# Ledger of designs, part 8: VHH binders against Elongation factor Ts, mitochondrial (tsfm)

Target 1, 309 residues: Elongation factor Ts, mitochondrial (tsfm), of Dictyostelium discoideum (Social amoeba) (q54lv3)
Amino acid sequence: PTELVVQLRKKTQSPVQECKKALQASNNDMDGAIKWLLEKGKATAEKLKSRVSAEGIISVLVDSGSGKAVILEMNSETDFVSRGDIFRNLARDISKATLSNPISGGKLAENGILELDPTQVENIYPIKINITNEDGVAEEMTIKDSIVRIVSKLRENIVIRRASFIQPLNNNNNNSKSYISSYAHDSTSEKKDVGRLGSIVQFEYQGDCNNMNSLKEFANQLAIHIVSNSPSVVTVNDIPSSVLEECKNNNKNPESLYDDMVLYEQSYMYSPDHSVKQYLEILSEKLGIKNLSVKTFRRYAIGETAERV

## First folded at step 1 (VHH)

Design f1 (framework vhh_5j56_2)
Fold by ESMFold2-Fast, scan of step 1:
Structure f1 (fold): chain B 309 residues (1-309), chain A 131 residues (1-131)
Amino acid sequence: as target 1 above (309 residues)
Amino acid sequence: QVQLVESGGGLVQPGGSLRLSCVASGFTFSESDYYAIGWFRQAPGKEREGLSSISGSSGGSTSYSDSVKGRFTISRDNAKNTVYLQMNSLKPEDTAVYYCAADRYFDWSSYELSPEEYDYWGQGTQVTVSS
């Protein structure tokens, strides 16, 4: 029946011919047809799974009220797909679902960030997606099923490559406060929450800030600085021993690497006469707070990771 | 000086409609700095609850809490530097003081309607849904 085909297409955005086949296979049962299309989508995703997905986007999401954040890399085969709203909205919705339903079994990194297993991220429920601009109602499903839906629609291999969860600060004293900022950059269309490069920065300070807007502006600008200047660690004390050993073996002074890898030692891009560390000290004084510092940060770039895990 | 002024509140019967207005002064949305406006409410004895936000000069990105999605609509009139909240199908549970608030530097926390992220607040307007 034509009305059922139209309804099924609105719900799934599947091609009309596939909607007809689904309804025929399910004796015009709408729920059965939706299940049939999902199973067909899973088969398509399996066929495409071996195809190279080197393009993609970074999604960043902060919940400052709870002190949580997520940074996510999703890959597609082409940049045409990764620049499209369907793919970008999927990444946004996956980040939101991950932030709201974090898994407890992630691997804790040296910098206090929880590294999430992409396979376990796929098992998160619910993700709320709207696969059509005509339909105002979001559907709930697992992250895995949402990827299957979009693979069927876009006909490319789509992969969650990596994800990191930034945990709330352990505030052992009542005077410590935190703020988290994020930035994602796309050279073709400026977006602050999705792009080819992204960062999240977690700050800690003490006392009552006399100008929160100035703190927020700085925090956002430091996220941009991190994207642009690619530090690896916050302070010189955070440099891995393996890097120091490699420098010693190559007869290099570790200080030669400070500008390249240590955030605090880098020239601050919005005040180049100051290092990031010096600028934090100046800003702390101006804002009437104490010990404004970067607790942790994470930076993702498309093409940075050579292999799929 | 940044100021926000709410208007349009009042007494309405269940199932009725109201349109709230929030007029901003001391800044404009056409400036280089990015602004967001959020609508919040607070009923006696309850926490301040986020309802909806809007960003950008053309109406931008919008968000809605689950309790009002489908019933309330946020919009902007850039020429009047005003943000509106159209409230339809009002229920007794919607009775509260309604506030508009501005975040000069929009981020995801202001989009998620975290009250602590909003730096400028209006004085509030009372909405009472009762027979």
Scores: ipSAE 0.000, ipTM 0.120, lowest interface PAE 20.2, mean pLDDT 80

Design f10 (framework vhh_5j56_2)
Fold by ESMFold2-Fast, scan of step 1:
Parts: C-alpha cells; structure tokens; sequence
Structure f10 (fold): chain B 309 residues (1-309), chain A 131 residues (1-131)
C-alpha cells in the first residue's frame, strides 16, 4: 500500500522505488522491509569498499565523570558528505557508543591509551542513531549496521579509519588527580567536538587546586596548542628510537627535532617566552598543586601519514 | 595589512617542473605558529581546488591533496617570509591559475580545502602545461 511506502520512506530515507521493492519482498511487513533495505545497503557498501575515502571528520569526546575519552577518524569520499549533519552526527554517536559500551581487545600504547582496530569499534552495540532527524526517533544497532544505513542513504564509501581510547589513570597513585581536555577545529561549527583536526590531552597532578577554572582554561588552551603545533611526543625521552637512528644516519643533531615534535620543548602559544614544560611548572606553583604534567595526548588530522620518511 | 604575492608561473611542457613563490607582507611567518599558508588552483569553468598547506611553525606540518601528492612539495623560508610550491612531473590537467592564501586561525588543513576558510588571498599566477 501507498501508506506503508510513505512511512518506510520517512523512517529510512531510502528511495521510493527501493521502499516499494522492500515492502513487496517482505509481504508488507514493515520490520521485514527495514531488514531488506539493510541487507541491500550491506551489498552496496561492499561494492563501494574499493573507492577512495580521503575526506572526513575527527570526533573528540570526553567523559569527565569516568575519566575516559575517545578520539575517532571517520572518512567519506567527498567533503560535501563530511560537512553534512548526517555524517557528523554519526561520528558523534559512534564516539558516544564507544565510550558507553564495553571494549574488548585493542593494542595498549604507553601512558594507558588503547588503540582500537576499526573492526572492534564496528562490533560495538548499541549505537542509538536518528536517521530521520525530523522524527526525533532513535534506532538501536551495531556501529557497523549504522554505517551501512548511512552508506545506503549517502551512496559513498564511509569508513572508520582509526580510534584511540584514553583510559582512566591507574588507581595505584591514590594522591594523583586527573583532568582531560579536548579540542576539534571546525570553521563552520560553534561546537569544538568535530572538525578536520582534533586533540585530546590527559593531565595528572597532585594536591588541591586553588582555582579549577584556571586549570580547565589552561587544559583547553593546551589542546588547541597541540592541534596547532602538531607535536608527536610529550618529552624528549619519548622520541622513538627509529627517529633517533634516522637523525644519526643523516648526520643531524636530534635537538633540531625538538621544536617540531616534542610538546614540552615547544614555545607555548599563549605564553611564547616559555616552553610548554616551563609554563606547566609556573602554573603548578600558581595553582598550589604539584607535578602538573601531560600524561598522554593524541592529535588526529584528516590526511595524516604515519612516521616521518 | 596582510598581502600575498605569487610568482613563478609560466608555460611548461608535460613532465616539466616549476617552482611557485608566495611572498607575505603585513605579518611574519616566524611570529605566528597559528598561520597556515595554502596553495589553491582554479581552471576555467571549475571551482577553486585546494592543493597543499604548511603550518606557520618552523618545519611545520604539511598536507597535500590526492591529485598532487608525490609530485608537489610545499616549503617555507621564514627569513624571506616566503612559501614555495615545487611542482614536478607536471601534466596538462595541472593548467590553472594558482593562488596562495593565508589562514590566520588556529587550524591547519589536511586534504581538500574550502576557500572560505582563508582570510587573505594573492592575485594568482597562471600555469600552463602544454606541448
């Protein structure tokens, strides 16, 4: 019937002809028709997997109550899709689902970051998405199925490229406190949670801070600094041995790399007469706390390459 | 007042090379780690396409669009307040007017660029690749 086609179209945003086929194949059962469209979407996504997805969005999300955070890269074929609310809201909802649900496996990096394989993220259930934003009705599914639904609607290859999960600090240091800040830069959005560049910074300190607003302001500014200045490690001691070997092979002094890649050695953008390390020391004294430090950070950019060549 | 001036365009045969220069005035690259400089091009009847960017910091992050990755190299010389685009293995489809642009915000673009994200633009320099 015509009424069912209209209802299915509104729920799925699928083309009218596809809705008609789905209802015919399911003997006018709405749930069966939705399943049929999902299976067709999976076939379409499979065909599109070979297409280049170089555009996209970085999503950052912090859960202050649990001391957890996620940074995620999702790619689309075109910037038109990545600028759209449907794609951006999917990235936000994937980050929320990743924080809210149990994660199994992943490669543990130094300082407690868990690197997630895209397949691990895809297997998370449930994600709550609203494919028809006008209805305000959410559906529950796996992250993988949510991507399939959006691929079917947008007709582009959409992939989760990478994700990092920031774990709470180890409880064996009972006198240590933590704070996490994040920043994503997007010229078209007043929110700082999605953009083409993003960062998450995990801080550790001891004692009672005499001005939490000042600490939070600094933490947010350092997230911006990291996005802008693109460090790859926190301290000189964190420089990979492969990078040091490259310098030696090229007969170059490793100190020449400090301004480019070592966060603590960079001139702090909001106080350029000080390095980031020096500013942390000054701020620690000002706030009446001890050992304010960056335990870890991640910085993602669309189109970023692995290790220097 | 910020101004950008491009130079180095011209006629070149397929497979050839050109080096474009973008000289900035009204700001200095050494004074602002937040400034990003991008290279764009526009062929007749087409929209402006982002090609490459470099951050304002010394030795800063670089990015390239897929159409030029491996063939074009962006670099900066802070002492001369200049950004360069080295173009190798030029193809007829590289024929366009090339622009440099400055983004005085905090972000550095990777991949495709929106012209609206850039605050200041040069006048452009013509590159023609033909035999």
Amino acid sequence: as target 1 above (309 residues)
Amino acid sequence: QVQLVESGGGLVQPGGSLRLSCVASGFTFSDSSSYAIGWFRQAPGKEREGLSSISGSSGGSTSYSDSVKGRFTISRDNAKNTVYLQMNSLKPEDTAVYYCAADTSLYRWFGSYRPSEYDYWGQGTQVTVSS
Scores: ipSAE 0.000, ipTM 0.116, lowest interface PAE 20.4, mean pLDDT 79

Design f2 (framework vhh_5j56_2)
Fold by ESMFold2-Fast, scan of step 1:
Structure f2 (fold): chain B 309 residues (1-309), chain A 130 residues (1-130)
Amino acid sequence: as target 1 above (309 residues)
Amino acid sequence: QVQLVESGGGLVQPGGSLRLSCVASGFTFDTSSSYAIGWFRQAPGKEREGLSSISWSGSGSTSYSDSVKGRFTISRDNAKNTVYLQMNSLKPEDTAVYYCAAEPYLELYDYGSPDEYDYWGQGTQVTVSS
């Protein structure tokens, strides 16, 4: 009946003809029709999977209470799709689900960040997603099924390209505190949680901060600095041996790499007469804390897919 | 990047004619990819009213509201990514801001409903007065 087609289309946003076929195949059972459309969407996603997905967004999410964070890259074929609310809200929901569910597997990267397998992220269940409208009820499904649903609506190849989980600091020493900041850059977006570039920065310090708002402001500004200046490592000691070997093979002095790739050695964009390291020392004194340091950071940009994280 | 730009509005006397154009960018008008372009109008203090739609299935199925049927004609030029609304026998009650709306990715159930369309132009003013 016409009324069921309207209900199914509002719920799934699938084309009317596909909704009619789904209802016919399911003897007008709504749950069966939704399942039919999901299987159809999986077939569509398989057909599209070889298409180039060079556009996309970076999603960043911090849970200040637990001291953990997620950075995620999702790709689409066009920037039209990646700038849309449906795609961006899906990325936000995936980041939220990843942050909230136990992370039992992943490769521990340098500096203590857990690199997540996109396949493991896809199997997180449940995720609550609302793609109908603001009056609609959120539905629970796996992340993979939510992607299939959106592929069916947007008709583009959509891929989780990579994800990193920032683990809480081990505070067993009972003398250190942590703070995490994030930034995602999009010139048109008022929110700073999705964009074409993103960063997450994990800080450690000792003592009682006399102005937490100033610390938070600095932390946010350093996340912006990282997006803008593209460091690869925190300190000189973090430079990979393979990079140092390549430098020697090309007859370059390793110090020539410092300004380009070492966060602490870069001129701080909000105080250019100081390096990031020097500014951390100045701010520590000003805030009445000790040893304010960057323990780890991650920076994602659309188009960096072929490079190590 | 989806953008719709209307043009062709203006002042016309009762019984006159105008042709509105809607130029789309950020997507291609194609019978395989585009489902609907619609024309709407809004007079001061009134809700947006659907006037006409054209689909991109096959030859381009058209629809018209009763208020404009026989007076207005919708057409498309896929090569120019443009949709036209030819308005004949204009009446003072046709005075309104005219909007072009697009839903290029989904087949619509109700082509006359503004809430079925995700993309809108800024509008072009049509004034019919003596």
Scores: ipSAE 0.000, ipTM 0.162, lowest interface PAE 15.6, mean pLDDT 80

Design f3 (framework vhh_5j56_2)
Fold by ESMFold2-Fast, scan of step 1:
Structure f3 (fold): chain B 309 residues (1-309), chain A 129 residues (1-129)
Amino acid sequence: as target 1 above (309 residues)
Amino acid sequence: QVQLVESGGGLVQPGGSLRLSCVASGFTFSDTSSYAIGWFRQAPGKEREGLSSISGSYGGSTSYSDSVKGRFTISRDNAKNTVYLQMNSLKPEDTAVYYCAAGSEWYDLLTEPSEYDYWGQGTQVTVSS
């Protein structure tokens, strides 16, 4: 019946033809039709999963209260989809769900970052999404089911390529305090929380900061610096031995790598007469704190090679 | 850099005809396109009304609102990356700014206008004697 098609369409935002088929297959049972559409969407996602998903966005999200953060890469087939609000809001909601729900696994990386397997992220429940565009209406589902719903709507292969979870610092040791900043670069985004490049930076310091706004401003600027200058390690001691050996084999001075790879040795973009390390020391003194340092950072760019958990 | 540009509007007498064009840049509209193109209009003081849509994925499947069915025809020219709206038997009540919009191939006239991702700037159609 036309009334049921309209109702199902409003609830699921599925194409009219699929709503008609779902109701026919379910003898006009609304719950059965919703289930049919989800199963159809899963079949469609399965068919599309072999398609190349080279475009996408990076999503960054910090929970200041708990000292947690997530950086996530989601891929689509085209940049048309990745520029759209539907895709970007899905990425934001996935990041929120990842922060808000327990993660039972993941591979520990350098500096205590937890690398999440895409399938582990997909199994998180619940994510809350508003499919109907009605104020206050939201459905709870697994992240995987939310991707299926949006794949059905956008008709592209949508993939979680990678995610990193930044764990809270143990503040019982050394009476340390932490701050996390983030930045995502996209010329069209005012929120700076999604874009084609993104970073998250976790800071550690001791003592009472005399100007938290100055610390926060610096932390945000360093996240921008990391996006722009693409370091791969925090300090010289973090350079992999294999990289140093390759440099030696090519008769190159290892110090030539510092400007490209080592965050602390890079010229700080907002104070170019100082390295990042030197500027951290200056700022520590100015703010009345001790040992202001970068505990860890992560930088994602769409399409770069990534190690899976 | 996705952009839609409308043209072909103007002043016409009741009973006359106009053909609007929507040229896409930054993406290609084709028979295998994952995009739907819709035509909308907005008269002063009224909400945007969906008029017609065409989908690449549905093999060029078309939809029309009851207010224009039988008078308006949507079509595409993939070689020119253009979607047309042929408007016949125009009435004073058809006076409005006409917009084209692009969205998912599964979007149709029941899809809320706010869900369409890309919009043209609009072209004015005035039907007056």
Scores: ipSAE 0.000, ipTM 0.173, lowest interface PAE 16.4, mean pLDDT 80

Design f4 (framework vhh_5j56_2)
Fold by ESMFold2-Fast, scan of step 1:
Structure f4 (fold): chain B 309 residues (1-309), chain A 130 residues (1-130)
Amino acid sequence: as target 1 above (309 residues)
Amino acid sequence: QVQLVESGGGLVQPGGSLRLSCVASGFTFSGSDYYAIGWFRQAPGKEREGLSSISSSGSGSTSYSDSVKGRFTISRDNAKNTVYLQMNSLKPEDTAVYYCAADLGFYEWSGYDESAYDYWGQGTQVTVSS
């Protein structure tokens, strides 16, 4: 390639032929070529929008200082793309931007979780993106435009499928303290912030913990338990009436649902002779705190939700 | 300076196997001189189709199109500066000219967009017939 094509390719990571066309269309003006590529990327993303994006990653991010967290599903067409650093770093950047930039709106779900509309997430600005992984090359843009850049590079339909924002607890309610843990399952990575399965768990307790490292270890282990055992609700009282009605219509005992979907009733994987509820009580006594409980959790698995429109 | 040369094509019966080779010159596979090597094919009257890629990272991350997953395997031999495509359980619809292409991009690029690839070989014919 020419030096301008190489430079433009390095900055944008766009295909070589598109870089050549952009420079030709912009009379070799680098800034104009960058703008041209963004517009073409938008057209490409529009064309690819109907393609099946069944692969992807779950991104989990906790801000321990403010007591808030985000869980995000981002999809690609192939697992090769979703295992790549460019895709994973984009997901991390999106999670960080979502955590830092409050989105007006969002549907309130159970226990104070905000379900975020993907189009609202896409319009967050600014976000820094560095698709080259070279220091000092990052550009500021909306999440929507950052996805367009990556679509142009990877030539796959890339979508934000869903996101949930876990709100901080009010520490003055019942003199409660909180801790949030997260886990993303990736068999090939020691980093536990992205993977095909992910969870976030928000804990509530009262009193002064005598060993925060033990609490943190347990919190991390319960996040792993949630990924592995896929509960849907925290307690029996949280089972939706629609689920109970379906159970009744299928002539099944409601208790048959407990081990499958109720976190507190599941055998705790790190102490199988105890239920999760029983283990929380044991740990509360050990740590010198009261009412150690799960306020809320969210578990995402790739592909388990409705198709994005 | 950069060249890719394919070999290993030919005639094979349905259910048979072939191994294609792609020898690169002008850059090396043991370093980070490239992002990925891809295999593409084009049958008469059809658009060029991406089949498989192998990245420069670590042991080589691999990717496969749905039409060849489970049947084709891509690998590289850094010492010989060669990428292979092992093709098993060949079908008549696999008949095409097969191309090796190099993406010399600067960071991770995963996709089958032919426009991403900087250099292409001349192609090798694979015919699957009785």
Scores: ipSAE 0.000, ipTM 0.199, lowest interface PAE 16.4, mean pLDDT 79

Design f5 (framework vhh_5j56_2)
Fold by ESMFold2-Fast, scan of step 1:
Structure f5 (fold): chain B 309 residues (1-309), chain A 133 residues (1-133)
Amino acid sequence: as target 1 above (309 residues)
Amino acid sequence: QVQLVESGGGLVQPGGSLRLSCVASGFTFSESSSYAIGWFRQAPGKEREGLSSISGSSGGSTSYSDSVKGRFTISRDNAKNTVYLQMNSLKPEDTAVYYCAAVYEDFWSGYYSPTDSEEYDYWGQGTQVTVSS
């Protein structure tokens, strides 16, 4: 009947004709109709699976209380979809769910970040997120089911490309403290944590900071520096062996790479007369703390990775 | 205060083409939310038939009924607040009064099937299309 179609549509946001077919196929059972629409969405997602998804967004989320952070890339076929509120809200909700749930089976990357398999985000964490419909009513569903729902609605291939989880520092050294900052470039004032490029940076220091606002301002500025200057490692000692081997094979001095790829060796954009390393030392002294350092960072840009890793 | 005005109908020979226009007032097309526009027709003694729809957002989704898919194309010009229906390879059975209709949608509202006129809230006055030799 018309009343059930209206209710199903408000709950699922599916096209009216699909809602009618779902109710007809389920003998007017609402739960059965929801299941039918999900199965149809899965078929659509499978059909679109091979399409190129080169547009998208980067979501960055920091939980300062627990010292955790997540950076996530989600891709769509068009920039129209990726700029839309539903796509951005979905990415934000997935980041939040990832941050809030136990990480299992993540691959430890160099610099201590856990790289998450997109399959783990979708299936190994069978966590339900709340999707708010037009009436403000939240509906609980798994991450994979939420992606299927959006794929069926938008008729585009939508994928979780990659995700990284920054673990909290182990506080066994009673003098060590942590701070995490993030930055999303090409974000909006309403969603500052979603953009086309993003970074997260984890700091470690010792002692009591005499000006936390100054530390936070610096931390945010370094996240911006990382987005703008694209370092790939923190220190010279972190340069991958493969990169050093390529330099040797090309008869080039590895020092030629320092300004390009080593964060600590880069000219700091907010104090260009100093390297990032030198500025950390100056700021440590100014703030009355010791050993202010970058423990790890991650920088994501749309389109810099293969479609399916 | 939402109003729709159709134009562009007339007499055309089989195999000919016409472009219908639907000028909307009382709202503006936007990226995140707007009004979807659908095209419908009604021939004498027949029920109203949905033909095509276009989302109100820029670069929005389009839909076509099987009877016109491949022959009709829906498009919009946001600067003119106008939706068009380009009709090619017209047949005598395409003879009908053509209506444009609008329904509020946001990004979460989904894409309306062109076959369900009950979902549309605002209707134009119609424009006659006659396909005859």
Scores: ipSAE 0.000, ipTM 0.169, lowest interface PAE 16.6, mean pLDDT 78

Design f6 (framework vhh_5j56_2)
Fold by ESMFold2-Fast, scan of step 1:
Structure f6 (fold): chain B 309 residues (1-309), chain A 130 residues (1-130)
Amino acid sequence: as target 1 above (309 residues)
Amino acid sequence: QVQLVESGGGLVQPGGSLRLSCVASGFTFSDSDYYAIGWFRQAPGKEREGLSSISGSSGGSTSYSDSVKGRFTISRDNAKNTVYLQMNSLKPEDTAVYYCAATPSWEELFEYAENQYDYWGQGTQVTVSS
């Protein structure tokens, strides 16, 4: 091979013949050759779009300083790929890029969560990724181009399935404070923010907390509770009317829905003699604050739809 | 399931020619961007060596080891899911079991180690002797 082919292959990990064709098509211009390979990769990704991507990971990321958070589901065809460092690092970097860069549009859901479709996430720039596994070597690109690069490398359909952006609380309410917690289950010690299930919880309260460590401990434990107990709504009043009608049509006790799907009505995992609502009231008094409440939450699990969780 | 079946081996005199065929099942060469196909051989008491590859790239690019370059030609017929190795000017040193191999990669086979290949045929014996 020529020296330029070797350099391009080292940067992109693309096949030697594709690197040779890219350089030939670009009159030996390295930047042009890189762009050519991205277009080839886009064609490959398009060809793979019909394949089922049922495995994957959930990524959760909180920016405590700004009061923002992101939860993201990315899918691959096999569990082998989804457990690999390349895939998991890509998911983490996508979450970081989503949190740190401006996004346009999005469907505003209940309680101020911004639901992002995959194309909104894909259009974010820049994401900084390292595809060569060399320290200090990274490229900036759109999230879409980063996915194309990894699809080309792994030869699987890789999909951003869903993402939710938790917005900061209203800036004009100076007596209201917030805290956000997250949890990823089935994570590793090196990547605690990536797993097969994840949650994020946004809290609101008034006053000055006399013990922030206790509040943080509770917030983390409630994120674990949400993963384990799978609520779909915060309060009884948030239950969709269609769910209530289905319950009536099946002649079932409406209170059975409360323990299954209403966060506030569930027995609190770390104090089972209390409901979550009761424990929030007890903790508020103990910490010297008022109206400690869950503003919103999201729970993602691989293999479920994004409609209400 | 991917299977490779080699055929066309046999006994030939020095200076003769043979054409080996490798028929693939369980995948198609219309998915050529996902599979590199190539030929390897192993002589008694020797390590397996790569001889030639044909990539899955749209151009069907080929490569050859120095020991066979100019004498052997690799080609494919995607309609028949078959890769051929045309062997000319055969020498006694070409006596070996010849293997067809495939890997889900559009990379040139010559650059891969034996352990990078997912699918291997059973082999076909080529003997060059008078």
Scores: ipSAE 0.000, ipTM 0.164, lowest interface PAE 15.7, mean pLDDT 79

Design f7 (framework vhh_5j56_2)
Fold by ESMFold2-Fast, scan of step 1:
Structure f7 (fold): chain B 309 residues (1-309), chain A 132 residues (1-132)
Amino acid sequence: as target 1 above (309 residues)
Amino acid sequence: QVQLVESGGGLVQPGGSLRLSCVASGFTFSTSSSYAIGWFRQAPGKEREGLSSISWSGGGSTSYSDSVKGRFTISRDNAKNTVYLQMNSLKPEDTAVYYCAADEGYIYDSSGYLREEEYDYWGQGTQVTVSS
């Protein structure tokens, strides 16, 4: 029937001839036809698996209510696809689904950061996607199936390269409070939630802040600082022994590393006469709080990771 | 509703050049669109022949039939929702009605981009005549 073909095509955006075949194979059952099209999409994704996906975007998302955050790298074959709304909205929806659904497993790496295997992310259900951005056409599926749907549409190998999940602080006994901020750098987007560079920063402090707007503004600015200045560790004490050893093997003083890789020792971007550490102390006093500190941060950039086999 | 409109056809002498345009409405050739666009032609009494395509796959990968490879160039201007076919070194054998066509991303191999049955939407065509 013509009406069912029109409905299926609007819902899936599949070619009209494929919609006809799907409905014919499914005795005009809409759900069966959708499943048929998904299986055809899986065949396409399988054919594209061997292609290199070196472009992409970083997606950052914070849930301030629960104190959780996600940073995600998704790759495509070309920057043309990765700059597009379809790809970027998929990344946003994957980050949202990852934040909203229970995660089982994952490797606890650093300071409460849970490193997620791409297959763990792919198995999350549900993701809610809306291909047409029209009311009433949103669909629920696994993240894996959402990627298959978009691979079929864009005809590029699309992969989840890596993801990090920032968990809430569990320091109840010291009366600590936390705040999480994020930033993604993208000259074409005002949302600052996707781009080629991204960061998430988790803060810890004690006491009652007398001006939360000032704390939030600083937190946002420090996320920008981290993107721009690319620190690797929070404090000097966090520098890996292997890095110190390599520095000494090259006849260089370890202190030469501080400005490049240690967040606290860097000149603060929005107050260059102060280090980040000094500015945290000034702001702590100004806000009437104690021990304002960076508990952890994560910075992702496209192209900085080795290929996963 | 999806529409494709071809323009730029006309009469040229052998060895001349023409640039055909295909303007899309009802969808966009931006990153929000996954359509592959193909150019086809049909000479009087002949079957429709695939000439060239451009797709989102592989960074806007292009394909060309052997009959036009090296003479024709396909390109896209996403800001104008337009696909072009630059035709150089035209021959009398190139005389035909030229069509643009769009699919929605379900062509499974590179040879499919030159097969008419893979495409969902078609323009009305523009006449190209190569004659002295």
Scores: ipSAE 0.000, ipTM 0.213, lowest interface PAE 15.4, mean pLDDT 80

